# VH-VL binders against Uncharacterized protein ycf23 (ycf23): the designs that were tried, part 5

Target 1, 265 residues: Uncharacterized protein ycf23 (ycf23), of Porphyra purpurea (Red seaweed) (Ulva purpurea) (p51373)
Amino acid sequence: MTISSKISSDFDKQSALKVITGLNNFNIPQIKQMALASEIAKVTYLDIVADTDIIKEVESVSKIPICVSAVKSKELLKCQKTGVNILEIGNYDCFYEQGRLFHSEEIKLISKETRNLLPHATLCVTLPHILKIEEQVKLASDLQRIGIDMIQTEGKSTSISKTDHLSGMIQKSASTFSSTYTVSSKIRLPIISASGISSLTSPIAFLYGASGIGIGSNIRRLQDIGSMVIYIYEVQAAISSNHNIQQNINHSIQSSKISHQLIPY

## First folded at step 12 (VH-VL; from q6 with heavy chain W107F)

Design u5
Fold by OpenDDE, look of step 12:
Structure u5 (fold): chain C 265 residues (1-265), chain A 122 residues (1-122), chain B 107 residues (1-107)
Amino acid sequence: as target 1 above (265 residues)
Amino acid sequence: EVQLVESGGGLVKPGGSLRLSCAASGFTFSEAWMHWVRQAPGKGLEWVGHIKSKEDGGTTDYAAPVKGRFTISRDDSKNTLYLQMNSLKTEDTAVYYCATYDESGYFAMDVWGQGTLVTVSS
Amino acid sequence: SYELTQPLSVSVALGQTARITCSGDNIGSYNVQWYQQKPGQAPVLVIYYDSDRPSGIPERFSGSNSGNTATLTISRAQAGDEADYYCQVWDSDTYVVFGGGTKLTVL
């Protein structure tokens, strides 16, 4: 099964918005809030942990396409049977704090297993930020060969302080932009830029080759559905306001070598 | 029937060399990752190394204790896995098994040979 | 390097249920395999990917994995179940990692 027409359309328009609830998020009330907010705001799809109970809860409040994330193929298989729209290998953020790392070899094996088990499923794979940019490119290329349908960049947020000022917001998204730019130039798959993305930086991701953006951390910090919806609206407005400028930043980034400087591996 | 058969074990002096073979049958050998696992007398299982399939690059990785001394290779035309052991030490004394996956996934080993004994002694 | 810890030995009465644990940091994020080894024999895979059984393995064998502990459960223990049992994972840094093994005695 190829990417659904609606999701594909959003990718083509560079307007796709992914809401990420978190791989380690089992807070059902919060997830339901995020799901409802996503439904109201009509985001492209919602990402939740690969859990059948959580899927049911989300489906009870939203009809938005669902992506489930896991690091085991069998967990994704279980969820695929429920009719979810996208299966993702990745969103490794919660494991880093615990010292659990996923390298290219393991990711490729999980991807191969998953594709073999689910030949018609829509598969997404996250590129871990622990990999050097060249390693991310190689992994992305290998994943494309394996038959993965889309790629998500992870960026590096662990070393960045929580700041709400302009410079802090830009800094949070710098790594994912570098990754997005470099990887998008080497593969044909749609790329989701997810780490550190906000209303301010969302348009930049698309300029660097993203097909869509993922937002999560800032939404999870909000306490009510109304606030969540407003935040999503802000992001969507930012994306829309810049759509008229069909420009791609290539030569300047390539010439300045910023991509290598922004990702200190 | 899927089968692995190790050979080449024997007695060798410290500093010596030995080459083990593993003959595979009953499956598409060229597509399989192959492992070597050893077990010292009265001890537990210890992973030695693996070689990937040609499709996955055909590269090898080794456990720290044998890295630089042992070399894993394969001849897909002969359905044979090899373990070249150089600079052997007394602590390398063990039954050496070759293993691979069949019904399980990449991360498991559900096919094992019966093993071949390597004894390193002066 | 990643390490797996198993108890040295476990005893079970005939017909009772044996549980063998395998501990590791975030082991729940790994696929855990269990191998049975009888004296003088090669290891036999009895559980893979936490809870799946290879063909030919009795339903008495089951596995679970969550948090920091994986468990092999052998219900209705038989004399023939007396063996060494090893847990195993595949780690990104060190690749194949085995536990130290557990000797199961059937009384």
Scores: ipSAE 0.804, ipTM 0.905, lowest interface PAE 0.7, mean pLDDT 92
Fold by ESMFold2, look of step 13:
Structure u5 (fold): chain C 265 residues (1-265), chain A 122 residues (1-122), chain B 107 residues (1-107)
Amino acid sequence: as target 1 above (265 residues)
Amino acid sequence: EVQLVESGGGLVKPGGSLRLSCAASGFTFSEAWMHWVRQAPGKGLEWVGHIKSKEDGGTTDYAAPVKGRFTISRDDSKNTLYLQMNSLKTEDTAVYYCATYDESGYFAMDVWGQGTLVTVSS
Amino acid sequence: SYELTQPLSVSVALGQTARITCSGDNIGSYNVQWYQQKPGQAPVLVIYYDSDRPSGIPERFSGSNSGNTATLTISRAQAGDEADYYCQVWDSDTYVVFGGGTKLTVL
């Protein structure tokens, strides 16, 4: 029902950035490095596995706002009792390799139960990329009715579409961007785009209606805090320049003498 | 306090039909998901299907062996769950339970009726 | 479709600890329930959400769930614990799934 004041400003400015450590990541030294880099770079928040010991370890070195992720409401409740009030059902990618899939009905049950147990927490839910886009939109609508505060999109790879005009080129982006575009056109919740986003591709998320992005694997592979901070700064710079890009595109489309040739009809 | 009571069991021939009822009391029936679970003599528990609350869409799901033959419905004004069983087969012979949750959570069933026996035999 | 496997029977001496297993692919990502059923009676929930105990169930009943195995543990087994025990999960594709059941015999 409500977005935590610790993060709401960045979502209101459509510039939110979270760093995702991963549901199967229990590597405390690496998680601490990511937390320190995130704090130095002033990332909006850090998303970690729902583990009370890991929360304590992160808090020992950083003041970064913490989000915890799980696929069971009981694990989220345990973590909320430590004072963490930003919670996520999702980050399913570690399960896909094991053949464990999550479909709409199970996600709705987990979400409704978590909202009932935690009526005032900030709750984000990831839409599985394995769902057809129409099913993702329906799920997002149902989650809004349940009282979920934010939606995260995800992707893995491999979407191909028509290539001979501007809308076709944009639609060839990763599936997380396609989901962001379609879902943002149908619901009013803030949307976080995640999965393999880089400084080069992050503006696409915001053009497609995201209020924030999540980055993880590209940071996790870096060896030191300094490299992590530099990477985060590159992403933040791309986000900051997004406003000028949006205005240039709109002005070019609206005022060009050839604008009808560039816009799909 | 919370109570479920099944009725309508009996002997029926293969190909026949039977309707089971489950009378509920002691909780807000209209907000609950309701399940049917069966147990053949000497065998284990087998989920038959469920019906969701009105708030959650009021839709039904069924186990594969009964799809197309069984229909679950509810009457919230009477606090009653129904199981319409058509095209009955001898393998449908079982004790039929209705079940629901009460504060244990959506994934569990902590309230059960005592069951009603359905025998499908010529 | 998702399947759960339980041993057909388990025996335990009076006062000893019984362990009943429930195996399933990635069962650790599910919320596991356990039911006790005595002859001629309806099932009774004894553990839900892996390890939580409904009111009225003694603390000697406990549960765990990780990897591919969930376990119901009954410490200080009593004659009254003799029953059939079923594990259960809720799965995205199969919905409510029960294990085949385990007969616990107290010697």
Scores: ipSAE 0.750, ipTM 0.867, lowest interface PAE 1.2, mean pLDDT 87

## First folded at step 13 (VH-VL; from u5 with heavy chain H35Y)

Design v5
Fold by ESMFold2, look of step 14:
Structure v5 (fold): chain C 265 residues (1-265), chain A 122 residues (1-122), chain B 107 residues (1-107)
Amino acid sequence: as target 1 above (265 residues)
Amino acid sequence: EVQLVESGGGLVKPGGSLRLSCAASGFTFSEAWMYWVRQAPGKGLEWVGHIKSKEDGGTTDYAAPVKGRFTISRDDSKNTLYLQMNSLKTEDTAVYYCATYDESGYFAMDVWGQGTLVTVSS
Amino acid sequence: SYELTQPLSVSVALGQTARITCSGDNIGSYNVQWYQQKPGQAPVLVIYYDSDRPSGIPERFSGSNSGNTATLTISRAQAGDEADYYCQVWDSDTYVVFGGGTKLTVL
């Protein structure tokens, strides 16, 4: 596994946070705002479309670690040649609206090719929410064998009669959490939960086995860097509170004068 | 030199059966996905089906017109791809090619055989 | 099922530039291949992954792919370029999909 040292610490701590600008987002001013907000808030990394011009624009204003996303290995290779070594096959949401679907075999072929072309890069692959959960688990297992470093889950709102914003976000987050739980129980790769995650729901991702989360649409809708930073801080506070509780529990157990005399083995 | 050579074509009556072979050489056959593509006389190219490598599960996929009638198999010890064609119809009349990728990429077919003609006629 | 549409024929004067189109919904999200086929011969890959050339294919063959259209461009057309040309993608549900083919005539 070849997880970049730029991001590995946050994944090791089960506290990684990435900001996703969107695979169909070419709005350079907005992307630069998101990059600046992400750097100020010390987000783990920024996920942008695989576009070499956009990479240069982000690097002109920020040192935030960059991940690029595409569905073609050629686009990822172009971006790696500029020095970006965190690459993702996925973020399929914009394609679903256009009727373009991605299933296991195509994703595996793209992943094998990308790993062959880029043996040392950090590679993440999104599991499509259109796959049944059993197929998502099988795909994740195959991707691990191919040498993929990280998995991202995503969610779907399936109710047309429930069109309000909050209802759709709840359905998406429940979907991605189900995928996170099931996949993390079967494979060892770090998992990033994405789709519909908020400060209120982000702790659930980590309880279900995620090592990180991805947020995007709620940040993209904000009009200024200050609002973006505040939103990111709210998410980070939720993550940190969960992590500190786990640390405090482990410390308390280790320092307890009460000993365990049970036979758990 | 990477080479694919089809054989086994001929004249068959409707409802009959025929088995095509594709002998492969010059590459690691067992690691490759193998494809069958056909071309009716005066018509375009049509994907028939493919078989994955053993590492990728060894499973097959077929075009709708042939599903249930055609079976693709491989023998990695003989470097040979097979197409078993049953319940043949006149619309199955075509030149049948085997194809695979080599240096280009998994989504391309840069190696083709010369083809073998199958004629289904009463 | 995913489908690709090509014009039936294209004509080009010797030494001029030919353009052969391949239309499909969101074809820009696919890796597009182009094959050349001369009478009595097997197809030959001339472009893969939208714009890359296999070894031995001259630079006057080029490709592009965006939106709903991929295009094969043959500059400085030669008599030997007269052939049928097929576009192809690999789709998650339909697998290998070929266009209907375009007859290129060099005048």
Scores: ipSAE 0.788, ipTM 0.900, lowest interface PAE 1.1, mean pLDDT 89
Fold by OpenDDE, look of step 13:
Structure v5 (fold): chain C 265 residues (1-265), chain A 122 residues (1-122), chain B 107 residues (1-107)
Amino acid sequence: as target 1 above (265 residues)
Amino acid sequence: EVQLVESGGGLVKPGGSLRLSCAASGFTFSEAWMYWVRQAPGKGLEWVGHIKSKEDGGTTDYAAPVKGRFTISRDDSKNTLYLQMNSLKTEDTAVYYCATYDESGYFAMDVWGQGTLVTVSS
Amino acid sequence: SYELTQPLSVSVALGQTARITCSGDNIGSYNVQWYQQKPGQAPVLVIYYDSDRPSGIPERFSGSNSGNTATLTISRAQAGDEADYYCQVWDSDTYVVFGGGTKLTVL
């Protein structure tokens, strides 16, 4: 139930950085590289698939807080016993390509079950981007009542996101920012913005109400730990350098109706 | 002891109506989702619908074949689940079970009634 | 709608191991339940959440679930194990989904 002091501090400072290895990532060498890179860069916490063997491997190379992700409560329960810091229901990215969708009711049931089984654990739940913004808000509110400790938003990549120019990079994270903005105004829980976040767009998430950001896809493409560390440093530098920039974006967001943007899968 | 007991089954003509009841005991009925599952003679199990607990909104969902014709309700003060069946068809002929979860969690049905037979025939 | 596929029948010799499969797209991401139904009786939950056993169910019954296939394993098959077996999941769109059932014959 209680978020660790380090993680909580980073949330409060709107500077939390989550490295996501992937829910379907069982590549131990790569995960270890990402873990070590995360340790070196001193990110807030690392997210790995709910697997006790992988947890052990990560712990052998890093002391960074660990979050495990799954879509089954029993898998999270097994991992909780190992002493991980956060249990997450979510990171559904790998399921979408396979046509497996999670709707609000299923997520609520899994969440409620997990909370009942683990009354003192720190729980995070990802909001599916396939849901309308209003549905995401409703789900977030319900999850808050269930006793979830934090929320993660996700987004959908568009055709424009295939480009590496500024506009394309912004477009990659537009959906998760919309979710973040709308949800953050309705709930009190810290929000992690994920999906399509880059070093360039990472500061924007916090302007939209995020407590932290999640990065993964870009790191997973890197082949060595040095490159991973450098990338993380770039993200951290971006967050730090732009953190003091406070602008009221409410009018522009409202005028553009971003809060009601529908991005179907 | 957790127990479910169905009643109300019988013979009805096509187009007729029938109301089934399920009496629950041995658990906190008001906190439980309740399910109706049916089984046609010689066929497999088929989900009919469910009703959520009041805490979870008390809403209902139905299988496509019965949607618009069947209504699930509950009386928590009486620990009773109901299935109102209207516009009955011959293909609705089945043993109807009420079920719920207990120790197994939300996604399983570990408690079943004995079932009640509904026969729709001209 | 989500669908589960089971073989119509499986045979096992007395004392041997029976395996009943349940196939579905990415079924590994679902919690799978197994129900045993004997003639004239209500279904009985024998496995829930892929591999957990309700109280009173013998250890001979076990379950696994990964990829696109869930499996109910019955070791040291007994005559009393002869029954219909149904797999089941809870789906976001269809809610409760049952397989077509498998008739297990003990020879």
Scores: ipSAE 0.811, ipTM 0.903, lowest interface PAE 0.7, mean pLDDT 92

## First folded at step 16 (VH-VL)

Design y2 (from v5 with heavy chain S104L)
Fold by OpenDDE, look of step 16:
Structure y2 (fold): chain C 265 residues (1-265), chain A 122 residues (1-122), chain B 107 residues (1-107)
Amino acid sequence: as target 1 above (265 residues)
Amino acid sequence: EVQLVESGGGLVKPGGSLRLSCAASGFTFSEAWMYWVRQAPGKGLEWVGHIKSKEDGGTTDYAAPVKGRFTISRDDSKNTLYLQMNSLKTEDTAVYYCATYDELGYFAMDVWGQGTLVTVSS
Amino acid sequence: SYELTQPLSVSVALGQTARITCSGDNIGSYNVQWYQQKPGQAPVLVIYYDSDRPSGIPERFSGSNSGNTATLTISRAQAGDEADYYCQVWDSDTYVVFGGGTKLTVL
């Protein structure tokens, strides 16, 4: 129920970095590479699929805190017994292409079940990007009431290009920042901004109210540990370079109407 | 012992109305989501609708075939679930069951009544 | 709307293993329940949350769920296992969804 001191400290410093391996990623070698890279770079925590075998593999190469993700409370329960640090309901990206959608009610039910089963676990819940921004805020508020410890935004649209071009990256990040900003203004829980985040946009997430950022897609495309480490270093360097910059971006966000243009309704 | 008992079924003409009741016992009724499920003769199970607990908002949802015609309600003080059926059609003929999600979770109906037969015929 | 597909019928010899499938798009992401219904009786939950058994259900009943298919397995089939079996999920859009049901015949 309480966030570990290290993770909490990183949240307070607005420097928390989450590496996301993928909810549908069962590639053990790749996951181990990402885990080792995360260990070397000293990221805040690693997110993996809720699988006890994968947890063991990760633990064999890394001692960083582990977050496991699932959409079923039973799967999280199994993993909690292994001593993982965070249990996350979400990271729904892999389901959208398969036509599986998670709406607020189902997420609330899963969250409630999970909290009831695990009253002392650290729980994170992802807000689906398919929800309107108002629905995301409502869901976040309800989750806070249920006793969830932290929130993650998806911040992407299925209509957005999946290219690595700057325009695509900006669009994805813009959606993420819109969600982050709007939700963070209404709840007290730490928020992880995960979609569309890179070395270019990572500092901005914190300005929009994020307690941490999540990166994964670009790391997963890299072929070796060295490259992964370098990429993470780049993100960390970017965060550090802008860590002390505080500015009011409310007007810019409102003027841009990002919430209406980039978040699907 | 957890138990659900349906009543109120019978013969009704098309366009008519009927109200079913489900008496609950053996569990905290007020905390339970309650469901209506029906089964036409020789056919499969079909969800009719449900009503959430007061804690979860007490709202109702209905299957498309009955939406606008059927109304689910509950009286927690009486541990009773209701199904008001209006504008009945011949295709509404079925055994109607009340069910609930109990201690197993929100997604499994582990308690069922014996069912009550509703026959819509001219 | 979300749909579940079951075979109309499955036959099994006495003492053998019966497998009843329930197909749905990405059904592995759902909690699947199985209900047994004998003639003239109300349904009885035999499996919930993919593979868990309610109290009183024999170990001969087991469940699995992955990908696009959930399976109810009945080992050492008995005459009393002859019944209709329904799979069920809770979907965000359609809420309670049942399969069409499978008639299990024990030969």
Scores: ipSAE 0.852, ipTM 0.926, lowest interface PAE 0.6, mean pLDDT 92
Fold by OpenDDE, fold request of step 20:
Structure y2 (fold): chain C 265 residues (1-265), chain A 122 residues (1-122), chain B 107 residues (1-107)
Amino acid sequence: as target 1 above (265 residues)
Amino acid sequence: EVQLVESGGGLVKPGGSLRLSCAASGFTFSEAWMYWVRQAPGKGLEWVGHIKSKEDGGTTDYAAPVKGRFTISRDDSKNTLYLQMNSLKTEDTAVYYCATYDELGYFAMDVWGQGTLVTVSS
Amino acid sequence: SYELTQPLSVSVALGQTARITCSGDNIGSYNVQWYQQKPGQAPVLVIYYDSDRPSGIPERFSGSNSGNTATLTISRAQAGDEADYYCQVWDSDTYVVFGGGTKLTVL
């Protein structure tokens, strides 16, 4: 149940970086590239789909901590036996496009079931962006009660965010930051801010109360390990460069309610 | 032994009311979500509604065809589930089952009653 | 609303293997249950969470679920397997959803 010391340390330092390969990503070569890049860049942990074969493939090339994602407790249970570090209910982005939505009750039930099956596992749950902010807060609170160890936020997809334009990326990240800020004010669990995170926006996540950030879509677009590593380095550099300033800005952000202006309804 | 026993079924005229009961035993009733499922003669299974456990808020949800007419409630002290059916229609004629998710998880109804027949006819 | 589609009927010779399908969009992302119902009886859970069997259910019953199709497989069919079979999922919007049911006839 306890978060590993290394991961916990990164959370405490607000420097945790999660690389997300995708819930529907079964491209072994690409996943291996991402794993290797993550290893080289020394990210906090890698997130992959809950698949024992994929776990094995990743482990063959990297010693990086592994998080597996699924929407079924059985899938997580199967993977837990392999010794992965984190089990996540979430990363639903691939389902939205297909019309498969997850609401609070279903997520809660999956979470309860998973926790009951795995009382000592480190569990993460993604808050669906399709939920209103108040619903996300409520869900997060319930998940905390259920015994979930960490929360991940995700961003709302907009027409602008579907493009590769800078403004779109910012807008996407703004959504997840709003969720992060609002949720972090109500729960004690570490929060991973994901969706639309880049080197530009990565420092902002921590200002809004994130314990870590998740990067996925952008790194998945890269074609080689070198590019992936460089991308990760850019994100890490951004985080590092702004780390000391975060403490001073937090109060201002809180007092000004900046995040509320960015709340996607 | 885990068991659900429905009662209260019978013949009623359209527009009438009927209250079904489901007596539970052999498991922690208060912790269980309880479901009503019906089956019209010669037809398939149809979800009617459910009531959550008190821990999960004790709220209810209903299928569209019965929403506003049917009310599900529970008395945990009596291990009893209820279905109040008002403004009954002929299409409500069915065997009504109570069911619950128990040992096997939250998504499988592994306990069923034997059902009680409700006939709505003029 | 979420819907599950089953064939109306399936026939199998005694001792042979029957397969009953349940189709739904992204059904692979749901936990699928299968219920057996004989005439005049309440449904009995025979498969839960895609492929797990409750106690007392013969090993002849198995299940799979991926993509848009879940399948109940009954090997070495017996006369007693003749029944209606219903697939079921729990959906965030519609909650409990049943398929239309499949009549299995053992020849």
Scores: ipSAE 0.907, ipTM 0.956, lowest interface PAE 0.5, mean pLDDT 92
Fold by ESMFold2, fold request of step 20:
Structure y2 (fold): chain C 265 residues (1-265), chain A 122 residues (1-122), chain B 107 residues (1-107)
Amino acid sequence: as target 1 above (265 residues)
Amino acid sequence: EVQLVESGGGLVKPGGSLRLSCAASGFTFSEAWMYWVRQAPGKGLEWVGHIKSKEDGGTTDYAAPVKGRFTISRDDSKNTLYLQMNSLKTEDTAVYYCATYDELGYFAMDVWGQGTLVTVSS
Amino acid sequence: SYELTQPLSVSVALGQTARITCSGDNIGSYNVQWYQQKPGQAPVLVIYYDSDRPSGIPERFSGSNSGNTATLTISRAQAGDEADYYCQVWDSDTYVVFGGGTKLTVL
């Protein structure tokens, strides 16, 4: 499937990083700060709500590649007409809080419709954490057949997570990593892990088969662009350290294979 | 021209059975999801159930009042949708429509039949 | 299960604007359809996906959907607009859900 050339290099390197502003975030000044911090730090792309006015505001201050997220194909089509070709069906968290749930059949209908309307766009679909893991795997397989380009996982937390943000982040990241590992073992699409991921936990996503990660709330809470850039650099350093370790392991394996000697008489 | 035509309605006693048919033409029936919607006299529209295309698994879903009593099936070789109604109750008295989506989108039912009346009365 | 609520009736003077509401929890996250039904006839789709009009539907029919309310608006009401109107969504758990219907009377 066609992944946009604006982002494909970072996905090919298994190092993609997107910054997620959130589907219920209409705070233009904050979104612009996140866009500028993302560009300064050379984040792969920015994921914003599918809103043509917000797209214009971000483009007025940044050249960062833009992804738009919605739960309706019409909103994605409207945004694509402005020139945005990285589109997502998902980021359901704000809807869960409002009691609005998304299950496999609705997501598949939205996805088929969006692919039909936009045969060449880069499409990512989030697997709802409300689905049991076997249902997530089946949905991911059906989405691959439909022609979706990328899958995003998300994590869930217990109801007590409202009182302990660190515990909630750990539970969300563990949940999304479990989904990433299980889904990546069954399908061939690039996977983005999201929900509760920090610089500490980000390497786990890639070890479990992700091609990228999404971060949002930890950046959204910061007061200024400088703090946002520093946080993003910390995440990028964690990703880079993991790839250096993997390359050192692979290099060591290759040299040990080369150093194997034939047994003499 | 896209067209749906229901047939098989009539008068039946409580506990009885009827089978409704919906003949389809003008579109690729085998690729479409098909819906049954009913309307009791003087009342509103009510979804009865639907059947997926064969490619999407051919499975069915039903509204709670009819689950276990009604069965939706399709014959793609005849471009025909069926509704088998068993254990009929007076509450099932309605005009029954078949419906589907066409070019406007999967969530919009823009193609409807004329309806067939089912009366359940002793 | 998901429910949609409509007023039982709405009246409008000839040539004036009618507004028919459809209320549901977070209905703004759904694609909302509106159907017109005249006595003895099948429903006719007049608005789909919140605000789009099928071919043949006059521009005086419009729709909006935000928060917990979707609205069908009929500008310059004509006698021929007198009908029952139903809103509809497709929900992940309840599937096809219709509102109870609104009788529009053109005075």
Scores: ipSAE 0.832, ipTM 0.918, lowest interface PAE 0.9, mean pLDDT 89

